# VH-VL binders against o27280: the designs that were tried, part 250

Target 1, 266 residues: o27280
Amino acid sequence: MDSMNVPEVLEIKRIVEESESVKTFIFSWDFRREVRPGQFVMVWDFRDEKPMSVSLIDPVRSEIGISIRRVGEFTDRVHGLSEGDLLGIRGPYGRGFELMGRDILLVGGGIGMAPLAALADEATARGMRVDALVAARTADELLFLDRLEAAGVNISTCTDDGSCGFKGFAHERLLTLEENHDMAAVCGPEPMMFQVMRILDERDVPAQLSLERYMKCAVGICGQCCLDDTGFRVCAEGPVFWSQELSRVREFGRYRRDPAGRRVPW
Below, E stands for the ipSAE of ESMFold2; O stands for the ipSAE of OpenDDE; V2 stands for 0.75 times the mean of E and O plus 0.25 times the DockQ between their complexes.

## First folded at step 10 (VH-VL)

Design Y45 (framework fv_marstacimab)
Fold by OpenDDE, second read of step 11:
Structure Y45 (fold): chain C 266 residues (1-266), chain A 118 residues (1-118), chain B 112 residues (1-112)
Amino acid sequence: as target 1 above (266 residues)
Amino acid sequence: EVQLLESGGGLVQPGGSLRLSCAASGFTFRDYAMSWVRQAPGKGLEWVSAISGRGGSTYYADSVKGRFTISRDNSKNTLYLQMNSLRAEDTAVYYCARKSHYGSFDYWGQGTMVTVSS
Amino acid sequence: QSVLTQPPSVSGAPGQRVTISCTGSSSNIGEGRDVHWYQQLPGTAPKLLIYGNTNRPSGVPDRFSGSKSGTSASLAITGLQAEDEADYYCQSYDSSLSGSKVFGGGTKLTVL
């Protein structure tokens, strides 16, 4: 096994509270190991291991950030940690986002904004124009707004309950926008991504979408994250896919597989 | 107060050209997509063309594609519609309309009449 | 030959309730696309009456209401008044027409 597959025990340098349910854990990072927006790391709390997207990449401060939503036992434990505590980190893994063109659209839902925030930083640093559609169920769940604004991102918000911005889903808000971008990056609930992809396809906007599947090994050997028909491994060929690739994936937007390999509808 | 004022309408022969303008005020012009909507005498509303707030994207109805060009000058808060190869069926009142962030046309100008006739 | 279908005309007496239907398809009113309504008084420009299916802009009386179900939308006017005599248009977005904005054919409302 490659040395990259051995978790490095890192100290939590800082913790940023993004929302009631989301925290960003910041670590010192040796950038001799390159990391790209859209890639993920395996986070080990010495009991269990989970894949997490990188949400901050700061070569100047030699730091990375991992945003984690509190959704279960593992994340509950992690959310209980303090600055100075230790976590195991291995990676990065997977295919990250590619940047192309001058104008890019980011469409994110909930915690899906994590990798997109990192992408936004890179894009703006390159002088690209970045528009971001940030979606959440409620205003309190909208992530990274201040950070995005500070980076020069043009933000549009939508919430299911209308508590902030457009009342409705991301794809509904997108339909009201007429601007066509050179490319789009999408991350969030798969039903959202499915609808957004269709709209972008209709508009001839190249789109990359980051999928979430049950990943165990992160190195493409266990097969737990394989997509039907194509055999794509989300951890190896993804998690970022082009829309043309996903158009070949029948299960996309329709169902996923649970840890037991059973089909579970979205 | 949001205001939209169309101008440039008139009588033109078939095959001729005309340029419409819409002066906008009372809002941040670049933040809103704009559209032209026309209405033939005694007929209904027909969407003609749209342009994004920053001008990066333009859209046209099939009936005017290749003949009409929508543009905007955000420094002048002005929307334009260049109409070439005009046809009799292009005869209508042309409205400029602001597209709201909800996708509706929340403000309309008074319209300018374009008559294409021999 | 509008993409959205409206009745050509409706009528009602003062104080009555009238309804104007707007029938579309899965490519326009469906798939979460909003329907908007406009009122056009004789000799005037259209005015936004309802946006986002059910919302009223400031200044629009609450006797105007919008609804949407499936591939159809409806505008209801209660307590009909003489001043309501106008043409009414529904509008949506059609993804099958290269992102075209589409209007209904319009409905002439006559107050008897």
Scores: ipSAE 0.031, ipTM 0.550, lowest interface PAE 4.4, mean pLDDT 93
Fold by ESMFold2-Fast, scan of step 10:
Structure Y45 (fold): chain C 266 residues (1-266), chain A 118 residues (1-118), chain B 112 residues (1-112)
Amino acid sequence: as target 1 above (266 residues)
Amino acid sequence: EVQLLESGGGLVQPGGSLRLSCAASGFTFRDYAMSWVRQAPGKGLEWVSAISGRGGSTYYADSVKGRFTISRDNSKNTLYLQMNSLRAEDTAVYYCARKSHYGSFDYWGQGTMVTVSS
Amino acid sequence: QSVLTQPPSVSGAPGQRVTISCTGSSSNIGEGRDVHWYQQLPGTAPKLLIYGNTNRPSGVPDRFSGSKSGTSASLAITGLQAEDEADYYCQSYDSSLSGSKVFGGGTKLTVL
């Protein structure tokens, strides 16, 4: 009898508006179910269920947070909810980030900062030095800057349009950062992650990358989560992968999959 | 001025050991990954080993894996290569090289000759 | 065995243009990895000549240029001079290999 995969109906305790398009939904959580940065949960609005990365892990307050970007019908409905409303949550699922060394670099693009914000909290709590490169198209899409600053993170920003920090892409900004690190964690649009991975590989900085796409099945085997060349299943073997694992995947950084599983160029 | 100065090369018998050192100056050593690159007499360049800036990760060519150990002491600005179970095919000039933030080897030492022969 | 293939030798006369090719595969240059070029004068350590496909370090004349297309890269030397006689190596990163830095076999440039 397996009751573990039934969604638990939880009350929205607090909502934080991160930007015009992103909100963090905070729930009371029983930490008998352990949660690690980089893991995801299935969010159920009583019509549809979608995977969402955990962006806040707070055992002291007994809370988790889930950050959701408004991109379609499901997320539009969830953004319309208020404190006190109910959502179904099941999980957590997937492989989380591993921390190693004394100094880490976080490279996040857009909503990809969500799982990295949770990682930043854990790393700073362990006494690690954390540098974060936060990238977005515009200043208004930079996420978690206040939270990262409050945690003692050293922040660099870049925007495509130059409205905040370095004008350009994350990988261009990374080339101008002189300090090296024991490891990196990267999450964001796949083309950004691929370019960042290239630079970190060549610098001999081991990197973990989080693939938030293709998470259609929160438990077990899912064909839509399969990476083309290696047969990795993102929902079963990810979403976090070491750069050496991903660099062997021809599809990574070149193609994405549509909802039907077809290869589509970036 | 960036300088890399290798030492520790010499003649060693097959199965023997040598430890190479590279003294770095003129830059913040801990901010750069470092590599060893070798060149057999009259042959091309072959990458041997790399270490991250703070020493948390090490990498090896398949030909030396399990026999060579790269390490660094950032307090002394020194890179090391411990070479064990040496073979005739390990005979080469060994260069200490700094990796730029673009992934190139932007500075090289003068090299130290390792000869594996009875 | 080299993962990156270079011609073993090229030659030219003073003032001419020579091109040195570096042929890789989908696991290195073909997946977007940068190509760097090194010059090794007789009896000396290698010197960085081109980094990041097209960039020159301070002190390298603009008659040296790099390019990359598909699975291959090229080093072009215009206005060839006697002091350019050297060995030239391309270098990239190969994702199919642990540790991953790969050099071409080298090209001996002779100035006639």
Scores: ipSAE 0.247, ipTM 0.673, lowest interface PAE 4.8, mean pLDDT 86

Design Y46 (framework fv_marstacimab)
Fold by ESMFold2-Fast, scan of step 10:
Structure Y46 (fold): chain C 266 residues (1-266), chain A 118 residues (1-118), chain B 112 residues (1-112)
Amino acid sequence: as target 1 above (266 residues)
Amino acid sequence: EVQLLESGGGLVQPGGSLRLSCAASGFTFRDYAMSWVRQAPGKGLEWVSAISGRGGSTYYADSVKGRFTISRDNSKNTLYLQMNSLRAEDTAVYYCARKSHYGSFDYWGQGTMVTVSS
Amino acid sequence: QSVLTQPPSVSGAPGQRVTISCTGSSSNIGEGYDVHWYQQLPGTAPKLLIYGNTNRPSGVPDRFSGSKSGTSASLAITGLQAEDEADYYCQSYDDSLSGSKVFGGGTKLTVL
């Protein structure tokens, strides 16, 4: 909307403990300012501002949710907040997921299930059949299983250590799934997303992938997120990209940038 | 036992149209992407078109975009290729092929001959 | 023309080993896409011989093996037999603007 670029100070209505390291912060939201799965908001703790994907979109209750993993100074401070405390929220920003066809496969790794949980809600509301492959290192790090089940999603799990579901990585589990889909949506660590994208490309399943590091590019903050390994500037319409757009970015899934801007392997 | 049986080939004049069909049996048709692959006389294999298993995603080689339309009827276990604005260089045996979940073409039909000549 | 390059012909005597190369680029084999191999006997449809670089379908003899390195792949046939005389095609995926599924130009194997 008109005021999306100005932070609104919102009260934390409810906090859901998703795991030891992940919390979902729920806020009342005026849906005259539209928000769609795959979009993000800037979260302001009155010291720093960071992009966070929207993980719950509930127009019936007039609520949005933002799921945050504790990974550093900013997220540690936010995790220390309680219900009733205030955060600044501005947005939404970025390109959301597009839904096509009758069937969708969601492939999420760790916190990458957060934007896919919101997408699952929209897809089921549209009458699509939703299959979700939920991947994590251990069973304790699998996220949103109860919420996905309540939404009518068909769930497969995999863990690196075999503590829940298939023992192995997301791409290894994907090779054992016999059903085909009209489209897929993928979110998680870049190496996982790269492996999954290659399998889906070979199967002729169009996929959309959500990239955390391109969220800042979508709001014009970080130009370095737009460079590939040939020095080509990628058009930053993120965080969601079609697989055909990403398959031509040779850095995707292979390289990251160090603090000096040099390519280093993942 | 997986089987794919093509039909609909024949002789057609340049600028004309043909519709090819492929009848599939022995597997859950809707769970597999399907492709058309052609082979001109004495030449190699060329991928033409692909369609996703469940619905609306279609893909085409640059040589046929805008002229050919791939479709499927999962209730009849049948794949189609509508070929319009045919050219002499479209002369080939056309195979329907099943795309495995490993990305290979794991089963092929017998092929149907399309000859474009005046 | 073909984005995957194969030698047009290869020959060997019964019992010998032959190899057929498939040379690609950074947009296909070099990008990490798998290579599959097909055998086409005269007058017949192609048959899947090797999938996923190294795997053999049920019923394919272990005389046939595949490998991949860098931007190239190879099909090896050991203990060559007269019935191996056929055309062999490699196939991969190319993520460039012009194509998605790509075949090599084919290699005619002659058993001398």
Scores: ipSAE 0.018, ipTM 0.553, lowest interface PAE 8.9, mean pLDDT 84

Design Y47 (framework fv_marstacimab)
Fold by ESMFold2-Fast, scan of step 10:
Structure Y47 (fold): chain C 266 residues (1-266), chain A 118 residues (1-118), chain B 112 residues (1-112)
Amino acid sequence: as target 1 above (266 residues)
Amino acid sequence: EVQLLESGGGLVQPGGSLRLSCAASGFTFRDYAMSWVRQAPGKGLEWVSAISGRGGSTYYADSVKGRFTISRDNSKNTLYLQMNSLRAEDTAVYYCARKSHYGSFDYWGQGTMVTVSS
Amino acid sequence: QSVLTQPPSVSGAPGQRVTISCTGSSSNIGEGYDVHWYQQLPGTAPKLLIYGNTNRPSGVPDRFSGSKSGTSASLAITGLQAEDEADYYCQSYDESLSGSKVFGGGTKLTVL
């Protein structure tokens, strides 16, 4: 509750190697600070602070997990840590996923499967039927397949190179699926999410999409992270949005921002 | 073979109610979103309402929102449209239509006529 | 209301080509939403003719073809036959109207 805006120093209880580039860091967690799938935390290595999605929420063992892909200096340093080392955790922040209906489709690309893995656990625990379309460039980049299988999730895989499952993109695989769903949750590269959203809109499947592109600022108070014509602040009003909210954002799926804040095509 | 058969249309006074039914056969009903599309005499097609395959989500055209309720019974392979507070401009042939995974209406029923008149 | 605009009528002689346009905006066809086409013969229910911009259902002759560019779509009918005389409707999705499937006003095709 009262520690959301101040980092709490936590010991790394366990590290799971998800792939050559992704690790999940597991911490004991006091669920007095409620955490929902789709929320993120600020991870502080005592030099820099970065937002990371929560990928494991386990109230039975009193643990949370944070999955981190090695992409730069901060994440490289964090990947160098061992069990017993300390990290500062602030949060959780942001709007989590909402669950509706009896069945859900999860569509995840790469590290975007991290928040969806936590959602799969919650949906399955609520007795929902869960179908997951897990997409990546190659088989080695598919994440959480064993965890999803253990949770009873029906899994379809899709790789750009055809090394596992359907050869092609997530939206191409989605067009071959005949089952309908009460809702969907989508997280991955923005162009993938845009194509998937359009298909789900046409099928009358309400979708929530997790958009992490602007989580660069100190969270919840400042409003520095915004989408263009809606004024949505990803760190305060996201990162999870309903498809109807994103369909009114002229930038979503079409443009990104360069370091100077200029619009650049994907 | 896919078949959709509408029933429940008729003549009703303004402010009255009607319940339309659509009996589906030849496919796994629960796997498809369903819609109602209407056509006033001599006019074009107008989408009215849609429901997801499992029934967890419903959608309505602004012209009918708050007055019409779409529902389905997957155990009976039947789609329903409860129409309340009917107006003269609701007079139309009402079609039951299946929504394909491409977003098109790939199969249509024969239609049932609803006439709202005093 | 001008969500999707079609010409009210088009005519052609047997064996000729006719094209029916469907003009939308940035909130529907221009956004990338697919365009579907329906044929309605006199006194019958509509029948799916083209789906997903360019695809034909089983049983639809290859004389019928669809295309999409920018904010517009077109239905082309080649080798026009007397039995093609019907009303034709385009249909897409409009994101500014949540859950809204939008139809064009319809085009009456007359075979001369």
Scores: ipSAE 0.070, ipTM 0.610, lowest interface PAE 6.7, mean pLDDT 85

Design Y48 (framework fv_marstacimab; at its last look DockQ between E and O 0.81; V2 from the best seeds 0.00; counts 0 for: pae E 2.6 > 2)
Fold by OpenDDE, second read of step 11:
Formats: structure tokens, C-alpha cells, sequence
Structure Y48 (fold): chain C 266 residues (1-266), chain A 118 residues (1-118), chain B 112 residues (1-112)
């Protein structure tokens, strides 16, 4: 086994409370090990291990950030940690986002904004114009707004209940935007991504979408994250896919597989 | 008022080249993807090529890949189609069309006729 | 051989209702991509008639209506008038053709 697959025990330098349910954990990082927006790491709390997207990449401070939403036992334990506590981190893994063109559109839903926030930082640093559609169920679930604004991102918000910005879903808000970008990056609930992808296809906007699947090994061996028909492994060929790739994936936007391998609808 | 005006059509021999232009006005040109659509005499509509608003992405029908190049100059509000290695089956009226934010072609030019013949 | 299939011709008398079908597949209409309709009067450029399956641009009479179901779409014209005599094309997107915009073969509408 490659040494890169052994978790490195890292101290939590800082914790940023992004929302009631989301915290960003910041770690020192040796940037001799390259990390790209859209890639993920395996986070180990010495009991269990889960894949998490990198949401902050700061070569100046030699830090990375991992944003974690509180959704279960593992994340409950992690959310109970304090600055100075230890976590195991291995990676990064997977295919990250590619940047192309001059103008980029980001469409994110909920915790899906995590990898997109990192991408926004890179894009703006490169002098690209970045528009971001940030979606959530409610206003208090909108993530990274201040951070994005500080980076020079043009933000549009969308909430299911209309508590902030456009009332409705991301794809509905997207229909009201009057620009055709050179590229789009999308991350969020898969039904959202499915709808957004179709609109972007119709608009001749190349799109990259980050999928979420049950990942166990992160190295393309166990097959737990394998997509039907194509055999794509989300941890190896993804998690970032081009829309053309996902168009070949029958299950995309339709169903997923649970930890037992059973098909469950979205 | 949105206006699209094609030019550059004419008679050309097989294997020849031709460059079409489309002058756009009445809207923010860079905000819209543009397409070329052609129609052979007495035939239906065929999509030829598309380009994103900022020009970073281009698309081609299989029938013209490798031979046609779509481009745009947003500073001049002009769309172009460079056609090389022309064939008889390329004979058609070529329309420039604006692609709406709904994916439809909401505005069309009057078209310019391209005839490829010996 | 158009990706979207339309009847070559339809006809009706003034005042009647006519319907033009547009049959696609799972890689275009069936995938959920929108269907748009165009009217082409003789000797003129196409004009957008219906967008987003059911929407009418400004200036298009309400006697024109679009619908979509499964892998097919339909254009309905009520109160048929002489000026409606034209070719009609449906259009959508197909992911299996390298991101191609696809048109139907067109339908010639004759007003009797």
C-alpha cells in the first residue's frame, strides 16, 4: 500500500462555524502534496472514516479546510471536536475541477458549495469572472456568502422558502439568469444537479458536476461507488464529471446505491 | 430591436473556402450563445455550429467537424463561420440565430445563400 | 432522417384545429430537454413560435399551443387561418450526438 494512503494525524488549527449544521476544520498542509478544488480527502476520527470535500486551499498560509455537515454519528463526533484535537487525513483523492474560459458559473446547493468555494478562490485568483448561484432550503443554510463576496464573486441566492433571494429551486433561478458562461461547475443534491445540467447543455455551457456516492476505499478498488452502465468509480474517475460523461450514466439524477448496494430513489 | 444580418454567401467550387459573417445589434451580444443553422433548397433545417457567449466553447455537427470553424468577436458584435473544404451537400441558406436562455433560437437572420458547384 | 420525427404534411380548413406531432427518444425529449417550435413562412427565415414546450413569445397568437409528454411533443393550432400556411419545425437537444441541437424534419401545413 502506498504511503499516501496512510492517514496523517493532523491537529485541528481552527474551526469556522459556517452555519448551524456546517463547520469548517482547518489544518496545516504540506503543499508538496498538491490538492485541487473538487478533490476529496478521507477523514478518520480513529473509529470511522468518511470522504469529505476540500473547501479551502490556502498555499500562502499552508492550510486546507474541510467543511463538514452534521448528518450522522460520524459527523456528530467530529462536530464535538475542538481546536487542538486530532483527526486522521489521507488523500487527496479523485478528479477535481478544471478551469477553462474567462467567465465561470458556479451552481451550488447546501454543502455542495464546499468544493465550489475552493474553486471560486482559484478562479478569482486567476482573474476569471465568477458568478455563483447559491441555493439552500432556507436562508440560514446558505453557505460561504461572505467568503465568496470577499473574493469578488457575483452572488445570486435561491431558497426553497424564499427567505433569501429567489424563491424556488436552483434550476428555476438559473432560467432567469441572462448570461452564457464559458464553463459551469455544479455541486449539490443530485436532483438539482440533474436539472441544472440539462439547462446548461441547452445553453451550450460546458458543465462539470461533482457527484456524491458511498465511498469506502477512495482508491477505486472496492467498487462501492461504481456507477451503473459506465462502470465509473466516483472516487477514481470522479467525483467531478463532465456533463457528457454523466449523460451516459443511467442512474444519475434517478437513483443511488445505499451502503448495502441496493438501489434507492432520490 | 434585435437584428441579425448575415453576409459572405456566394458561389464556390468544391474544395473551396468561404467565410460567413453575422452582424448583431439590439442586445448584449456576449450574453448569448450563437448558432449557425442551414437549410438546403427544398429541405429542412439543420443545425451546423454553436458558440458560447464568451466564445470559450464551440460545437459542431458531425457533418461539418474538421471543416468549419465558428468564432465571434464580441467587440464587434459579429459572429463568423469559416467554411473550408466545401462540398456540394453544403449548398444551403445559412442562418445565424441567437440562442435564448431557454435553449431556443429566438431570433434569426434573413440568411445568406451558399452554393457549392463545379 | 431527422432525429425528431414529424409528419411531412398536415392540412385543415379555416377555423379548424390541427395538430403537428414531434416524436423523439430517450436521448432528447425523453431525457427532459425542452422542445421548441418554429414557423417558416414561404420564402422567409424561421420564426420562434413556441419555446420551453408551452410558452409563446410576444406577438404569437394564443391559438398556437405546445405540449410535451414522454418522448413526444405536439403543436396545436386552433382557429386555423390562411396565414398559418407554412412549414413548422420542432427542435430540441440530444446528448447522444455530441451535444447536438436537433430539428424535426418539418411539417408542411396547408390551409384548404
Amino acid sequence: as target 1 above (266 residues)
Amino acid sequence: EVQLLESGGGLVQPGGSLRLSCAASGFTFRDYAMSWVRQAPGKGLEWVSAISGRGGSTYYADSVKGRFTISRDNSKNTLYLQMNSLRAEDTAVYYCARKSHYGSFDYWGQGTMVTVSS
Amino acid sequence: QSVLTQPPSVSGAPGQRVTISCTGSSSNIGEGYDVHWYQQLPGTAPKLLIYGNTNRPSGVPDRFSGSKSGTSASLAITGLQAEDEADYYCQSYDYSLSGSKVFGGGTKLTVL
Scores: ipSAE 0.561, ipTM 0.830, lowest interface PAE 1.1, mean pLDDT 94
Fold by ESMFold2, look of step 12:
Structure Y48 (fold): chain C 266 residues (1-266), chain A 118 residues (1-118), chain B 112 residues (1-112)
Amino acid sequence: as target 1 above (266 residues)
Amino acid sequence: EVQLLESGGGLVQPGGSLRLSCAASGFTFRDYAMSWVRQAPGKGLEWVSAISGRGGSTYYADSVKGRFTISRDNSKNTLYLQMNSLRAEDTAVYYCARKSHYGSFDYWGQGTMVTVSS
Amino acid sequence: QSVLTQPPSVSGAPGQRVTISCTGSSSNIGEGYDVHWYQQLPGTAPKLLIYGNTNRPSGVPDRFSGSKSGTSASLAITGLQAEDEADYYCQSYDYSLSGSKVFGGGTKLTVL
């Protein structure tokens, strides 16, 4: 195996507190191992290993950032770490986002904004016009607003409870946006992504959506990340798919799978 | 008020080329995706091509892909359809149509007739 | 053949109610894509009649109504009038046809 298939132990160079529940961990990175927005890495805390999307790709400073929401035992342990502490990183893996045209719409829900923040940086660096629809349940959970604004991104917000911006779901806010874009990139809760995908299809906006599934090997061998009906492996053929690829997948937006492979409702 | 005015139709021989234009007014043209929809004499509606508001994404029906090119000039509020390698089955009235944000075609021009005949 | 199936014709007497069906599949209406309806009077361009399954644009009389259930949609016209004599098309999106906007084959409404 090459160095991308074995975790490299890296020091946490810097920690950014994005919200009460989300931190970004920044590492030095040798960019001969290229990283594209939408690819993921496996993060190893010496007990367990979980897939995480990169949220910062900075070749000038030779840094990557990985944003992690505190949701369980693994992420609680990682959130307890300090600058100088160690984590194992292997990757990157998967297919990243492809940019096209002169403007792009980003639609992100919760932690799904992490890979889209990286994409926004790349898009603005290429001179594209970037609009972002940033969604969360409450205002305190809206991510990366200051960073996106500093990058020149035009931001619309929505919250389920109406505490910031439009009151309602991301797809409902999307219906009120009047501008048509050359492409869109979508990441967030799968039910949100399904609704957003349909609207973008009807608007003639090509869309790429980033899916999450349970992963163990990350290189396509174990089959844990396969999608029903197509056999697509999220870790190899995805995690970023075009909307027409996902339209063939019956499970998308309808159910999820637990680590044992059992169907559970959204 | 929204207006769409097609021009450039006419009689052309098989294998020939023709360029259609659609002049738009009464709305912010660059904010809307635009389409061409055609209707052969006595037949139903058939979507032909679409282009995003900024012009970076284009779509084509399988029957015209490789032969037709949709484009737009947002500084002139004009939509175009370059039609090459024309065939008899391309004979139709060609409509310019605006795509609404809800995915419907909410405004249509009156159409321009294209006849492909030997 | 049309991806969306409509009856070729329907007829009704003035004052009656008629319904025009639009039958799709799991790759279009059944996936949840909206259905839109267009009226084409003889010798004229199509006009948007119903959008988003049920909504009427400004200026469309409330005797026109739309509905959607499962893989099918329906346009209902009540209080039928002579000027309603036209061709009617449904339209949706079909993901299996790579960005295809699909129209029904059209229904000719005859007012007797």
Scores: ipSAE 0.527, ipTM 0.798, lowest interface PAE 2.6, mean pLDDT 88
Fold by ESMFold2-Fast, scan of step 10:
Structure Y48 (fold): chain C 266 residues (1-266), chain A 118 residues (1-118), chain B 112 residues (1-112)
Amino acid sequence: as target 1 above (266 residues)
Amino acid sequence: EVQLLESGGGLVQPGGSLRLSCAASGFTFRDYAMSWVRQAPGKGLEWVSAISGRGGSTYYADSVKGRFTISRDNSKNTLYLQMNSLRAEDTAVYYCARKSHYGSFDYWGQGTMVTVSS
Amino acid sequence: QSVLTQPPSVSGAPGQRVTISCTGSSSNIGEGYDVHWYQQLPGTAPKLLIYGNTNRPSGVPDRFSGSKSGTSASLAITGLQAEDEADYYCQSYDYSLSGSKVFGGGTKLTVL
């Protein structure tokens, strides 16, 4: 009955430092308002609000977690908060990941591992075999490795600089992994997701990809929530899409939008 | 060594049914997507159907959608193709093929002939 | 029609070089999908000859090489030998055909 659009002021119960630039903020949550991996919430610091993917869903402890990378003024302010401080949370919004089959490959880049960490928990709880390819620029930007290991996930890593695991990009590492999967889920920088998508297409692995680019318009008010050529609205129909839908978008993995909405190369 | 051996082909009348089997050995069957590829007499190769490693996802060429069903039994290392409502145009050698992690068909069986004729 | 176009036949003399083209479009090779090549000797099943545009499986001689540029790919065979006489097929992936695996029409190579 309750509208998911009603903002709640929640106390920060715990903060987990995931890395120098990433923190997970944990809140008590009433699970009569369902939340699923792949969905996002609007985080409000009483001055500005931003969309953040849910990275922890724990009905047993009645908790959700939201992982935030320090990247600008809003996130700098939120990173300055302490346990006991308050944030406004509105949502959840968007479509969650769909799980099917007996095994799943997760491919995450940087903070893109946040929604995939929540998905890993659900997939393992359903008895699926979970393999994760965790990619980052450097070793200290690899996220959730201990949490994934504790969940029973089989982990492969790669870093651009070779500081941990395979030296190279996620798609290059993926080409050395021979096992097929019933499905995959991918989240990270769009150029990474585009390259990974093509490999999974060729392997007969259906993939869901999470696009966070237009999530700032969670209620679907602005036209900038549309993907070029398809008309999909990320905040209304996403952020999770099947690879077959995204392969037709001219701008996917090739361009981003500047603050004025113009296409610019990655 | 990787081996794929097809069976179940034969002569059937239009509108009839056949089930093809492919016995796989020499690799961990569940780790690979599998496909059926056919070749009409004197013609080129045509991809027919594909199945993911544990069977959770299936794909079909438009020419066979609704008539053919691909399946696998990983406990028996066997791939199947159930063919219903067969047409003269389905006459071909049917190959079982393994999909590599590069997306190529890296191993093929010898093929089994399906002839749809009255 | 085939979405990947190959010449129906090519010919060469022993010791010569021959090239077989595979022409696609923006929805397959042009999108960045890999090209694989298969050799089919008369009366036999196809055999993987080149995968991932340029790679040779174990047992394939260095005389065979693959390349890809833009919307097309090529298979080059140097030092032609009589046993190279076969049909050759390129194969890629096309997202516009519901994610189909697509083959070229095939090229018959005759060694004179």
Scores: ipSAE 0.671, ipTM 0.864, lowest interface PAE 1.9, mean pLDDT 87
ESMFold2 (binder alone), look of step 12: mean pLDDT 92; pTM 0.944
OpenDDE, look of step 12: ipSAE 0.261; ipTM 0.733

